# Ledger of designs, part 32: VHH binders against o75319

Target 1, 181 residues: o75319
Amino acid sequence: GNHIPERWKDYLPVGQRMPGTRFIAFKVPLQKSFEKKLAPEECFSPLDLFNKIREQNEELGLIIDLTYTQRYYKPEDLPETVPYLKIFTVGHQVPDDETIFKFKHAVNGFLKENKDNDKLIGVHCTHGLNRTGYLICRYLIDVEGVRPDDAIELFNRCRGHCLERQNYIEDLQNGPIRKNW
Short names: E, the ipSAE of ESMFold2; O, the ipSAE of OpenDDE; V2, 0.75 times the mean of E and O plus 0.25 times the DockQ between their complexes.

## First folded at step 1 (VHH)

Design e3q (framework vhh_etentamig_d1)
Fold by ESMFold2-Fast, scan of step 1:
Structure e3q (fold): chain B 181 residues (1-181), chain A 119 residues (1-119)
Amino acid sequence: as target 1 above (181 residues)
Amino acid sequence: EVQLLESGGGLVQPGGSLRLSCAASGFTFSRYAMSWVRQAPGKGPEWVSGISGYGGSTYYADSVKGRFTISRDNSKNTLYLQMNSLRAEDTAVYYCARSYHKLGYFDYRGQGTLVTVSS
């Protein structure tokens, strides 16, 4: 349906680029059919996403959609020039190793193919917070060797909201490094 | 203001050793992967080596594997490149670069330090 996700309005639409990375996080855009349930200042369509990124003098080169649904917007609602990758992840659960490896592979492939530009990897789940923050931080910890607390602090500051799920935070701080195979 | 300042370059004989240093300031050094990039006269830049933010992972171009060692001291905001068994082909200006990825995706680089391998 057209039901607005629980607490979706409580979160900023788009964070800032995470310095030293190609990542930018945001909450799920909602297609035009949802706008009847939103005040003008609450609207955040796919078009609004690209406008807000442009306002930051940034450009998206890839969108990674971590939601377990396609009801909020369709890939065809995005500019055809921007690649879209769907990685179905269940909310509330720490993403499994297969999901983590898919995310890392997509990021590494993008960075290799985009050496000659400064385009961003846009990552979102429903709120652009827990699954999004987990996978971005997991990448920084496992691939880039960033200290867990520093990765989490960087994400929280740039997203404008702190990671909420204690199981995600605990896995990032104390969980094993997931090896790339 | 992000600043990267290389030092340690000079003239060395073939087979000799040299250690380059890069002093970083204006950012949280430990949060960034760092790279060394070199450029010989009349050639394009060549990525040489990279190291993750906390030094847990190191990467090398095939041309320098087994001869060069990258390291960092996050308490001193300093990046190092230990160069052994130097060859004439290693002659280049060496740049310290701040990476947004370990393999030479960088947004800032220093002024460079010249390494000349010659008798």
Scores: ipSAE 0.000, ipTM 0.145, lowest interface PAE 15.4, mean pLDDT 86

Design e3r (framework vhh_etentamig_d1)
Fold by ESMFold2-Fast, scan of step 1:
Structure e3r (fold): chain B 181 residues (1-181), chain A 119 residues (1-119)
Amino acid sequence: as target 1 above (181 residues)
Amino acid sequence: EVQLLESGGGLVQPGGSLRLSCAASGFTFSRYAMSWVRQAPGKGPEWVSGISGYGGSTYYADSVKGRFTISRDNSKNTLYLQMNSLRAEDTAVYYCAKIYGTRYSPDVRGQGTLVTVSS
């Protein structure tokens, strides 16, 4: 069976664009086969994702999927006009340097290729919170020089939920800047 | 040079067990999360299981949860997959992967080991 991810219903589907950035965070969309276990108001399919972003007068230019699984939806469930990047990221532990560098390279590449538009980089893990918030904040701190507490506050406010994993928060606040991006 | 070498595959009857091993070299093994990924004949790759660098966190696909156990021995640079209660649907080539990858496959994986579940 298709099992709904633990606590998935507890989180808002999509946050707001983080002002001054191209980032928007959301929880994992669930393909049609999950809808039998959800009330109509709980559904959040790939189509629902794009509708909610359009309702904010925004447009996705890239999706970065940080989940450690492909069971929730398939890339072919997304519009062909939106590139999809999978970065398999284990939950609970702070992402390793290779994961951080892969994320940074994808973001930098997107920004360079999209300098003439305002399209967003959509980032999600299962809940769109811990792995997602960590990597977005890591990018803002290491690449854009944002103060750690400011990056975390901005993410929390725009996502509508606070980063929960203390080890992620501690790494962002007190850990070293990751170089070679 | 990163190298991953899988072993332990073979022919097994439904309900049987196998233990897969992956010998890793060319990187600091304990620093990286590792995964098992499988590819059934004529199908795309399916992520099976993952384990954190220190081994404290493990993750499983719903199709294998309760039947498979991932583990590692950082002193031997080796990843394991204990597969119990095997089913015909588990037939696939199993790959050890250092995953940080792309849309369709891990960026780094070994050559694989074939598991055939058949009577």
Scores: ipSAE 0.000, ipTM 0.163, lowest interface PAE 15.3, mean pLDDT 85

Design e3s (framework vhh_etentamig_d1)
Fold by ESMFold2-Fast, scan of step 1:
Structure e3s (fold): chain B 181 residues (1-181), chain A 119 residues (1-119)
Amino acid sequence: as target 1 above (181 residues)
Amino acid sequence: EVQLLESGGGLVQPGGSLRLSCAASGFTFSRYAMSWVRQAPGKGPEWVSGISGYGGSTYYADSVKGRFTISRDNSKNTLYLQMNSLRAEDTAVYYCATRPYYSGKFDYRGQGTLVTVSS
């Protein structure tokens, strides 16, 4: 259906680029069919996403969609020039090792292929917060060697909202490092 | 307790080279991104370079790109900074830090190592 996700309006559409990284986080864009349920100021379509990123003087090179649904927008709603990757993740649960591996592989591949530019990896789930923040922070901790508290603080500051799920925060701070395969 | 001990500084003429070392203890070195930060007399701290713990990614301030090379030896818990083509403006106390360059916070532990570039 075309029901707006719970609490979707409570979150800023797009965060800021995380300095020293290629990451930018945002909430799920909603295709045109949702606009009848939104005030003009609340609209956040795929087009709105790209406009807001350009307003920050940034450019997307990849979108990683972590939602467990295809109902909010379709890859065809995105510019043909921007690759789209779907990684189905269930909310509330810490992403499993297979999901973490897929995310790391996609990020590493993008960075290797985009050495000559400054394009960003856009990551979103429904709210652009818990699953999104977990996987970005997990990458920074496991691959880049960032201290867990520093990764979380950087994400929270740049997203403009703090990670909410205690099980995600606990796993980032105290959980095992997931080694690359 | 995290401890970082810098060494390798000294007096060098412009165009010369130095290699700095940082011996780390009190944490699992290979799990943490490391940075070099310098502070010139009368100035605030300036981030110089960073290296990831796992990915092998390196990052440099524009002022040192092409001249400095950061590296690490995780088997020895040691961070290095190879400084080539040194300039008077590189004169500073150099500190190593466990915090990533992008966190905006630096946690250097020692007195640093002084690098003086003069003719």
Scores: ipSAE 0.000, ipTM 0.153, lowest interface PAE 14.8, mean pLDDT 84

Design e3t (framework vhh_etentamig_d1)
Fold by ESMFold2-Fast, scan of step 1:
Structure e3t (fold): chain B 181 residues (1-181), chain A 120 residues (1-120)
Amino acid sequence: as target 1 above (181 residues)
Amino acid sequence: EVQLLESGGGLVQPGGSLRLSCAASGFTFSRYAMSWVRQAPGKGPEWVSGISGYGGSTYYADSVKGRFTISRDNSKNTLYLQMNSLRAEDTAVYYCAKDYRYGLSKFDYRGQGTLVTVSS
């Protein structure tokens, strides 16, 4: 089945670039087979993603897919010029240290290889909110030294939706800094 | 038509080293994250290592951290796995996979694999 993810329509497709960073967050794009269940204004395909980012005068250099599935779209549905990285994460629980370190390594590697351009790191889970916001904020706090409340506020403002999961927020505000990546 | 051809396997003594290669064709190699997955006799597949499309980010299973190094040469469409300090437990058929699938038993691969045997 091509069922639309629960609550997927409740979220804006793409946020804005987070100023001072290379991050942009969005909800999972859905391939053409899902469009039978969507009105034209609800469609958000991989092509729609790139069009919306171009409309913001931005360019993607990497997509990090945090979903636990590959049913929503295939990497082949993306432009060949944009690298794709899959980090499998489950919802509801705070990502473990191994997942956090994988995310940090991917970001650090991209920044090192893209120091001569201004291309963005696109990050998404199903809704582009909880797992996505957690990992982006965790990176900003642990690597960039951003204060937790500032990181959360920046993400919420740029995504256009506030982080919903209290366990994620609690970990960001009061949890330990994850070192050794 | 995705094609992956693994090579470099063989018999090696414990503590030895071996370098695996994977020649890729039928897709734009630099665009995709690549992984090494192994399957020991009588066991299910185990993800070993992954590398981003541009090569800047690498990932390793805890069992191989500090011993194995994944790398790629996008100009040659080739993926590598340098294996050092090999142990009997590393004995397996090693497969090259087009998609990064850390921690999962499910994976996609197109090659026949290359056998690595670590014994005296």
Scores: ipSAE 0.000, ipTM 0.142, lowest interface PAE 16.4, mean pLDDT 85

Design e3u (framework vhh_etentamig_d1)
Fold by ESMFold2-Fast, scan of step 1:
Structure e3u (fold): chain B 181 residues (1-181), chain A 119 residues (1-119)
Amino acid sequence: as target 1 above (181 residues)
Amino acid sequence: EVQLLESGGGLVQPGGSLRLSCAASGFTFSRYAMSWVRQAPGKGPEWVSGISGYGGSTYYADSVKGRFTISRDNSKNTLYLQMNSLRAEDTAVYYCAKPGYTLRYGDYRGQGTLVTVSS
């Protein structure tokens, strides 16, 4: 399929940078082949993503794609100067410890390599909300020491939409800190 | 290169106070949460306290809550730990920690500063 993801049009394309962090969240960009099914104002291609980031006076240094598919766009649709990382995550279930570790490792590696600039880590799943918000908040809680409710509030405010999956929210608030020993 | 340099440790009597400092360089200090981690003789590392990049959120282990205060001065790239009402069980090497790949106390630590609480 060439069908638009369910509810994709219900979400803002790109959030705001999360203050005090290098994170920015957005919904999945759709390659040009999807445009025949979208009104002009609904289009959100990889090019549109970078235009919207520039409009905020920000610059992407890494894209982390959490979707379980590659049908929406290809890495080749992105500027060659921006690294792309795919972490296949299944929706509905809280991401497993291996997935959480991969995300943390990628973020920490980017920050180590980009300590002398202000480039952003762009994170997306299909809607840029549940898997995206979970992994960003999990990073802030486990690595940055942010209080769970503060991390969730910060993400919700900057994304412009609230985390919807109750099992994700419950894990963030009351679940264990994920440590690798 | 990330550099963290702790200072302020020493010998103190139970009930006393010490202030630890950590001078940070090689990264944009204000963009990272920072932590204090301690390791008592013969024991594993224990996370003590954390502070957000802008300093607006602070977190404490139950063992030190109400006695220790974490703070930072982003203009000086310095992290602090004010330790009050010290107990013998607080005896440890204290490390300033920047987030890393695997743990909250991270890949990056200084050499530590020894705190001995003894009568």
Scores: ipSAE 0.000, ipTM 0.128, lowest interface PAE 17.2, mean pLDDT 85

## First folded at step 3 (VHH)

Design f1 (framework vhh_4orz_3)
Fold by ESMFold2-Fast, scan of step 3:
Structure f1 (fold): chain B 181 residues (1-181), chain A 117 residues (1-117)
Amino acid sequence: as target 1 above (181 residues)
Amino acid sequence: EVQLVESGGGLVQAGGSLRLFCAASGFTFDDYAMAWLRQAPGKRREWVALITSGGETYYADSVKDRFTISRDNAKNTVSLQMNSLKPEDTAIYFCARYDDSYGFDYWGQGTQVTVSS
């Protein structure tokens, strides 16, 4: 499929680094084949992602791709120096415990390996909003002990868009903490 | 151009087995999750099984441990092995492509499965 994701143009390409964390959120980059359907100012390729991160004086050390598809871009479209991790996450549904633990383990592993630098963990789904915001906030709440409303506010402010899915917001505010056994 | 063609449906006695097949064409098959959904007479369409591009599988509670979804990326096919069939499994079974933006965006015409008591 060469169709632009629904509402993809409605969202900022990349947010700001979330202060006090290593997270930065963005919408899915679209490989060159999609550019025929985009105006020049709408393009957001993998290369454009890295250029925008550099413009913020930041550097990516890991990309976590939460989409259920590989149609938007391939891992080969990314610099070989940046690790890429795919965690298949169905949209509209609160991620299951297995998905949450995979995300937490990836983040914890990155932080352990990158204690001596300030490289960022880039996280995206299709819009870089609901699945992305849920998993980042879930990590901050469960692992770092951040208050749910504070985590959500921080994500919303830095992403430049508010979490939209009520079931995600309710789970973050009132749902159980998912602990490593 | 996108086509999904189901086969393998039919009449079977309770306790029997059927294997459904879906032949996909017109898109890069290994980039998409694939699913089986079903619709019984007078009921809403319900999701049954899903397989990711990487092969991870998910099942509805009603079919867990009885049905197995699999895919063959070299042949652009997804299949559903249905064991221990019950009269309640009687439905038209649809193959669907899952798109991360649109949800289930393309469907086959369906194949009828009838389980007699």
Scores: ipSAE 0.018, ipTM 0.400, lowest interface PAE 5.0, mean pLDDT 89

Design f10 (framework vhh_4orz_3)
Fold by ESMFold2-Fast, scan of step 3:
Structure f10 (fold): chain B 181 residues (1-181), chain A 117 residues (1-117)
Amino acid sequence: as target 1 above (181 residues)
Amino acid sequence: EVQLVESGGGLVQAGGSLRLFCAASGFTFDDYAMAWLRQAPGKRREWVALITSGGETDYADSVKDRFTISRDNAKNTVSLQMNSLKPEDTAIYFCARYDDTYGFDYWGQGTQVTVSS
């Protein structure tokens, strides 16, 4: 279906690069078939995503798509030069250890292969907020040793919206460190 | 109108097998993940199996290696093969559509599965 995700228009399309990291978060881009239901200023296609990244003087080197659907856009809608990784992540519940491991492995692999450039890892779910913020913060806490409250504050500031799901926030602040590689 | 219709439930002895079917209509089936959830007497409804439009699957720990979810996009059906059934699998089983924004947004009426000891 071509129905616009609930509250999708309430969120900024793209956040800012998270300083000290290679992460940038955004909401899901919507392919051209959705544009009939959007005003011109509300459109955020895959092309619009790359235009907005360039406007910030940044460049994407990887997109990680955390949605549990393929209806919003297809990998073929993205430039051939940017790798796309799908990690199917169920919303509303804290991601399981296998999902966390997949995310960490993808990030570590990208950083190793891109040590000679400054390209960004773009991460999104439907709103670019809860699943996206959780996995980015989980990486910063578990891999980079960032304090949980500092990771959450950094994400919230750079995304322009605060993490909303209390169970995600609780797990980040008080949950166990995942040593899964 | 979105409609999900389950079949295949029944009474089975512990160690037995059942296959549940769900026929979906009223939406573009290929755009959505599909799920099976269950509700035991006096318990909350819980998710047991999920399948993406492309066929990737996830399972709750309680049913892993015993249940298999599958789908046929040409026929708009999703099924759940249940093997090595235990009395604690006794529940009403629901077919559900998964929307990435709303979660489980449409449900069937459910089909009863009773496993005797």
Scores: ipSAE 0.378, ipTM 0.715, lowest interface PAE 2.4, mean pLDDT 91

Design f11 (framework vhh_4orz_3)
Fold by ESMFold2-Fast, scan of step 3:
Structure f11 (fold): chain B 181 residues (1-181), chain A 117 residues (1-117)
Amino acid sequence: as target 1 above (181 residues)
Amino acid sequence: EVQLVESGGGLVQAGGSLRLFCAASGFTFDDYAMAWLRQAPGKRREWVALITSGGETDYADSVKDRFTISRDNAKNTVSLQMNSLKPEDTAIYFCARYDDGYGFDYWGQGTQVTVSS
């Protein structure tokens, strides 16, 4: 199916870089086959993603795709120069420790290999909100020592939409710090 | 119209095995993740196994190492092999389509699995 994800049109395509970090969040890009169901101003293809990032004077160095599907776009739809990492995550569920540690490992590895540039880590799920915001905030809290409410506020402001899932917010505010096992 | 039809449920003794089948139609099967969920008496419906179109799998902690989800994209089927069944596995088992961003959007009618001690 080429159906548009529910509520996908309700969200801004791309947020702003989160100041003091290398993160930028966005909703899932949709390959050209979806464009028949979209008005021109609603289109957000992989090419549109890179154009919007460039318009902010930013450059992507890594895309982390958190969706539990491969139907929206293929890695081949991305520039060959930008690494793509798939981390399958189930929506509505707080990501498990294995997923959290995989995300942290990918981010840490990128940062170590990109000390000499200012390229961004682009993170998305379907809406670029709940799973995306959870994992970015979890990283900031656990690795960077950011206070939970500050991490959430920063993400919400830069994404242009507030985290919606109460179980995600509750885990960030009151849940345990996830240490490497 | 999306249709999901389960089969393979029944009565089994604790420690036994059952294999559930789901036949899917009305959509491009290999574009979607598929799932098995269950609902025990007096409980909320919960997912137990998920499989991506490429065959990557995830399991609820309660069924890890006992259940195996698989799919055949050429036949539009998803299956759940259930081993070492426990009375706690007694539930109606539902095949579901998983649409990322929405969640579970289509369900079969379910098939009853009863595990006696």
Scores: ipSAE 0.493, ipTM 0.774, lowest interface PAE 1.9, mean pLDDT 92

Design f12 (framework vhh_4orz_3)
Fold by ESMFold2-Fast, scan of step 3:
Structure f12 (fold): chain B 181 residues (1-181), chain A 117 residues (1-117)
Amino acid sequence: as target 1 above (181 residues)
Amino acid sequence: EVQLVESGGGLVQAGGSLRLFCAASGFTFDDYAMAWLRQAPGKRREWVALITSGGETDYADSVKDRFTISRDNAKNTVSLQMNSLKPEDTAIYFCARYDDSWGFDYWGQGTQVTVSS
């Protein structure tokens, strides 16, 4: 189906870079076939994503796609110069330890390979909010030692929307640190 | 217009196996992830297995290594192979469509699985 994702229009397309990190969060880009159902100002294609990031004077070096679908856009819709990583992540539930490990591994690998540049890690789910915010905050807490409330506040401010899922927030604030991964 | 029809449920002894089938119609099957969920007596519905359109799978911890979900996009079918069944697997099993923005948005009527001790 070519239907617009539920509530997708309610969210800003792209947040701001999270200061002190290499992360930028955004909602899922939609390929050209979706544009028939969107006003011009509502369009957010893969091309629009890269244009909006350039407008912030930033550059993407990796896209991590957390959606549990391939219907929104194809990796082929992205520039060949930007690596794309799919981590199928089920919504509504806190991501499992395997998913958290995959995310941390990808981020750590990117940072090692990109020591000499300032390219960003772009992270998205459908809305660029709950799964996206959880995994970014989990990384900051577990790997960088950021206090949970500080990580959440930083994400919320830079994304322009607050994490909505109470179970995600509770796990970040009170859940165990996943130190093995 | 969306229809999901389950089959294959029944009574089986602990340690046995069952295979559930779901026939889907009324939508573009290969655009959606598909799932099996269950509802045990006195419990809330929980998902046990998910499969993406491309065949990537996820399982609840309670069924890992015992259940296998698969799909046939040409036939619009999703299946659940259940091995090493336990009395705790007794439930009504539902086939569901997973929409990434909404969650589980369509369900079949369910098929009863009873595992005797």
Scores: ipSAE 0.598, ipTM 0.829, lowest interface PAE 1.6, mean pLDDT 92

Design f13 (framework vhh_4orz_3; at its last look DockQ between E and O 0.36; V2 from the best seeds 0.00; counts 0 for: pae E 9.9 > 2)
Fold by ESMFold2-Fast, scan of step 3:
Structure f13 (fold): chain B 181 residues (1-181), chain A 117 residues (1-117)
Amino acid sequence: as target 1 above (181 residues)
Amino acid sequence: EVQLVESGGGLVQAGGSLRLFCAASGFTFDDYAMAWLRQAPGKRREWVALITSGGETDYADSVKDRFTISRDNAKNTVSLQMNSLKPEDTAIYFCARYDDSFGFDYWGQGTQVTVSS
């Protein structure tokens, strides 16, 4: 189907790079079949994503797609030079330890391979907010030792929207550190 | 009109097996993830298994290694194989459609599963 995701138009397409990190967050790009339901200024295709990243003088080196669907766009819609990783992540619940491990492993692997460049890790779910913000903040807290409130503030500021799901915020602030990854 | 119709429930003894089926109609089946949820007497409804359009699966901890969700996109069906059943698995089991932006938006009427000790 080509119905526009609920509340997708309410969010900025792309945030800013999170300073001191390699992360940039955005909402899901929508392939051409969705554009018949969008005004020109509302369009945000895979091509539009890369144009907006370039306009910020940044370059993507990896896209991590956290959506629990493949209906929004296809990996083939992305430049061949940018790796794409799908981590199917169920919404509404705090991601399980296996999902957190997969995310941390992908980020650590990218950083090891990209020591000599400044390419970014692009992370998105449907809105680029709750699952996206949780996993980025979880990484910063568990791996980089950032204080939970500082990680959340940094994400909110750079994304341009605040994390909305209270269970995610609660886990980040008071939940256990996942150290065996 | 979206319709989800469950079948396969029944009475089984602890340690036994059942297979539940869900027939879906009224939408493009392979655009959506599908789920099985359950509601035990006096409890809230909880999801136990999810499957993406491409066959990737997720399970609640309570059913891992005992339940297997699968789907047939050509037949618009999703099924749940339930092995090593426990009395705690007694519930009404619901088939549901999962939309990544909305959550569970359509549900079947449910099928009763009763596990006796």
Scores: ipSAE 0.633, ipTM 0.839, lowest interface PAE 1.5, mean pLDDT 93
Fold by OpenDDE, second read of step 4:
Structure f13 (fold): chain B 181 residues (1-181), chain A 117 residues (1-117)
Amino acid sequence: as target 1 above (181 residues)
Amino acid sequence: EVQLVESGGGLVQAGGSLRLFCAASGFTFDDYAMAWLRQAPGKRREWVALITSGGETDYADSVKDRFTISRDNAKNTVSLQMNSLKPEDTAIYFCARYDDSFGFDYWGQGTQVTVSS
C-alpha cells in the first residue's frame, strides 16, 4: 500500500554531511503514488532527494537503503549513475553482526573505489534516524575509532534529530566492537 | 480483524526437527513482511526469522543455517522449518506481521516448542 509511514512527516527530509566523513542521512523518499496523501510541501521524492543534496553543494555516490520493505520507492527511480544497495534491516532492534558487517563492507568498498572524488554515502531507513544512525555510528566507532558519545553527537547534530532508541544508544556506548572483516 | 494462528509446536529431542505453521487472515497478506518470534523463559521476546512479501529472508544469528522461513501468499501462510534443534531453542514461538514503520505489530497466541537434552 501507499500509506505514509508513521511519523515520517515529523523528520527533516535530509540531514547534513557529517564533517570528517562521507555520510549523509535522510528519511526515505516516497514514490509518486504517495503524493496524493501529502501536502505539496510534505512531498519528498527520490528526485527531491537529489535536488536537496545538490542544494548543499554535495553529490551522492551511493545510497544504502536499510528499510525492510520495497513499497517506498523503486531503485529505478534513482539516477543510473548512483549505485543503490539494499540491506534489509529490522527496525527497533539492534542489527545483527551480519547486517553490521554488510554495512561496513559496503562503506569500505565505496571509499576504496571513490578516493578520487568527494561523493557522499547516503544512508536511510524509514525515518533516517535510528537504524541509520546506529549503523553510521557503529561504523565510526568500530572502524574509525571514534568515541561512542562523539559519534552519536555528530550524527544527531548533522541529522537534525537525535537517536531515539535506548537499545541502540546503549549498544553503541557499551556494546562490543563488531567484526570489521 | 488481524488474526495469526500458529501450529506445529511440540516436544522434540535435541538434534530433531519441527515445522511450525502460521495461518494469517484479516489483512492484505502480500503487503507485509512476516516473521517468527520466540520467547524463552525469563528472556525477552526476540525475532528469529523474517521474510518479505517478495520472499527475501533474514535470520537471527542463533538460528542461521538451521531454520528456514517460507511463505505462501496464495494461502496466506508462513512456515518455519526448524532443524538441528537445541535446548536453547526452547520457547514459545509466535507468528508476527512486520511493518517497517510499526515493527512487529501483530502476533498470534504462540506455539510451545520444547527441545529436550
Scores: ipSAE 0.498, ipTM 0.766, lowest interface PAE 1.0, mean pLDDT 94
Fold by ESMFold2, look of step 5:
Structure f13 (fold): chain B 181 residues (1-181), chain A 117 residues (1-117)
Amino acid sequence: as target 1 above (181 residues)
Amino acid sequence: EVQLVESGGGLVQAGGSLRLFCAASGFTFDDYAMAWLRQAPGKRREWVALITSGGETDYADSVKDRFTISRDNAKNTVSLQMNSLKPEDTAIYFCARYDDSFGFDYWGQGTQVTVSS
C-alpha cells in the first residue's frame, strides 16, 4: 500500500556529496500517491530528489536502489537519462559477499563509463542509512583503502545521520577486507 | 501488534514433502519482504528462503531446487513448500518479517519439522 515507511519522516531527504567520492545518499523518494499522508514540507518525490541534487550543483548519473519493492516509485518516474539499478540483497544481518561484490562492480563500471564527467552515484534503501551506509563504506574501505573510522565519519557527516546498526559498524571497523574481484 | 503464526510442521519420512504456512497480522503485509528461517538443535538460526513484496525469491544453497517460498498478499500469508526432505532438514522453522534497512525484526514461535531416516 501507500503506508509511509516507519520513521521515514525522521530522516533528512538527501545528504551531501561525500567529498573525494562520487557518492550521495538519500532516503527512498515516494511517488505522489503517498503525499495525501504527508504535510507539504514532508514530501520527497522523485522530482524533489532531482531538484535537491540540482540545488547542490550536482547531477545524478546512476541510482542504486537497495529496497525490496517497486511500490515507493517506479523507475519510469526517473529521467530516461539516469540509469537505474536495483541490487537484491539476501536476508543477512550484514550484506553478504555476493551483494558487496555486485555493489563494487556497479560502482567500478560507473566510474569507468563516467571518467570524463563529475556525475554522482545516488544510493538509497528505505531510510538511506544502514544498508546504504554499509555498502558505501565497504566500498571506500576495500577499494579506496580508506580507514574504517574515517569512512564511517565521512558517511555520517555527509548523510546528516549516524549509522544505527551496531553490527554493521562492528563489521566495518573490525571485519576482514572483502574481495574486490 | 505484529503477529506471525506458523503452522504445518510435523513428522515426515525422508524423501517426503511438507508445506508450512505463516499467517501475518498487525502490519501492512505487502510492504515487507518475508522469510523462512530454521534452527536445528545446537546450531544457530539460519535463513532458508526470502520473498520480496514484489514476489522475487531467493534461497539458501542447501535448499535450492527443493523448497519453494510463495506469498498470498490477499490473505496475508507466506508459505514454504518443502520437497525431497532429508534428515538434515530437521529443525524448528520460523516465519520472519524483513526490513531492508534494519534486517529481521519480527518472527513467530516456530513450527517443528522432523524428518525420519
Scores: ipSAE 0.010, ipTM 0.336, lowest interface PAE 9.9, mean pLDDT 87
ESMFold2 (binder alone), look of step 5: mean pLDDT 87; pTM 0.865
OpenDDE, look of step 5: ipSAE 0.478; ipTM 0.768

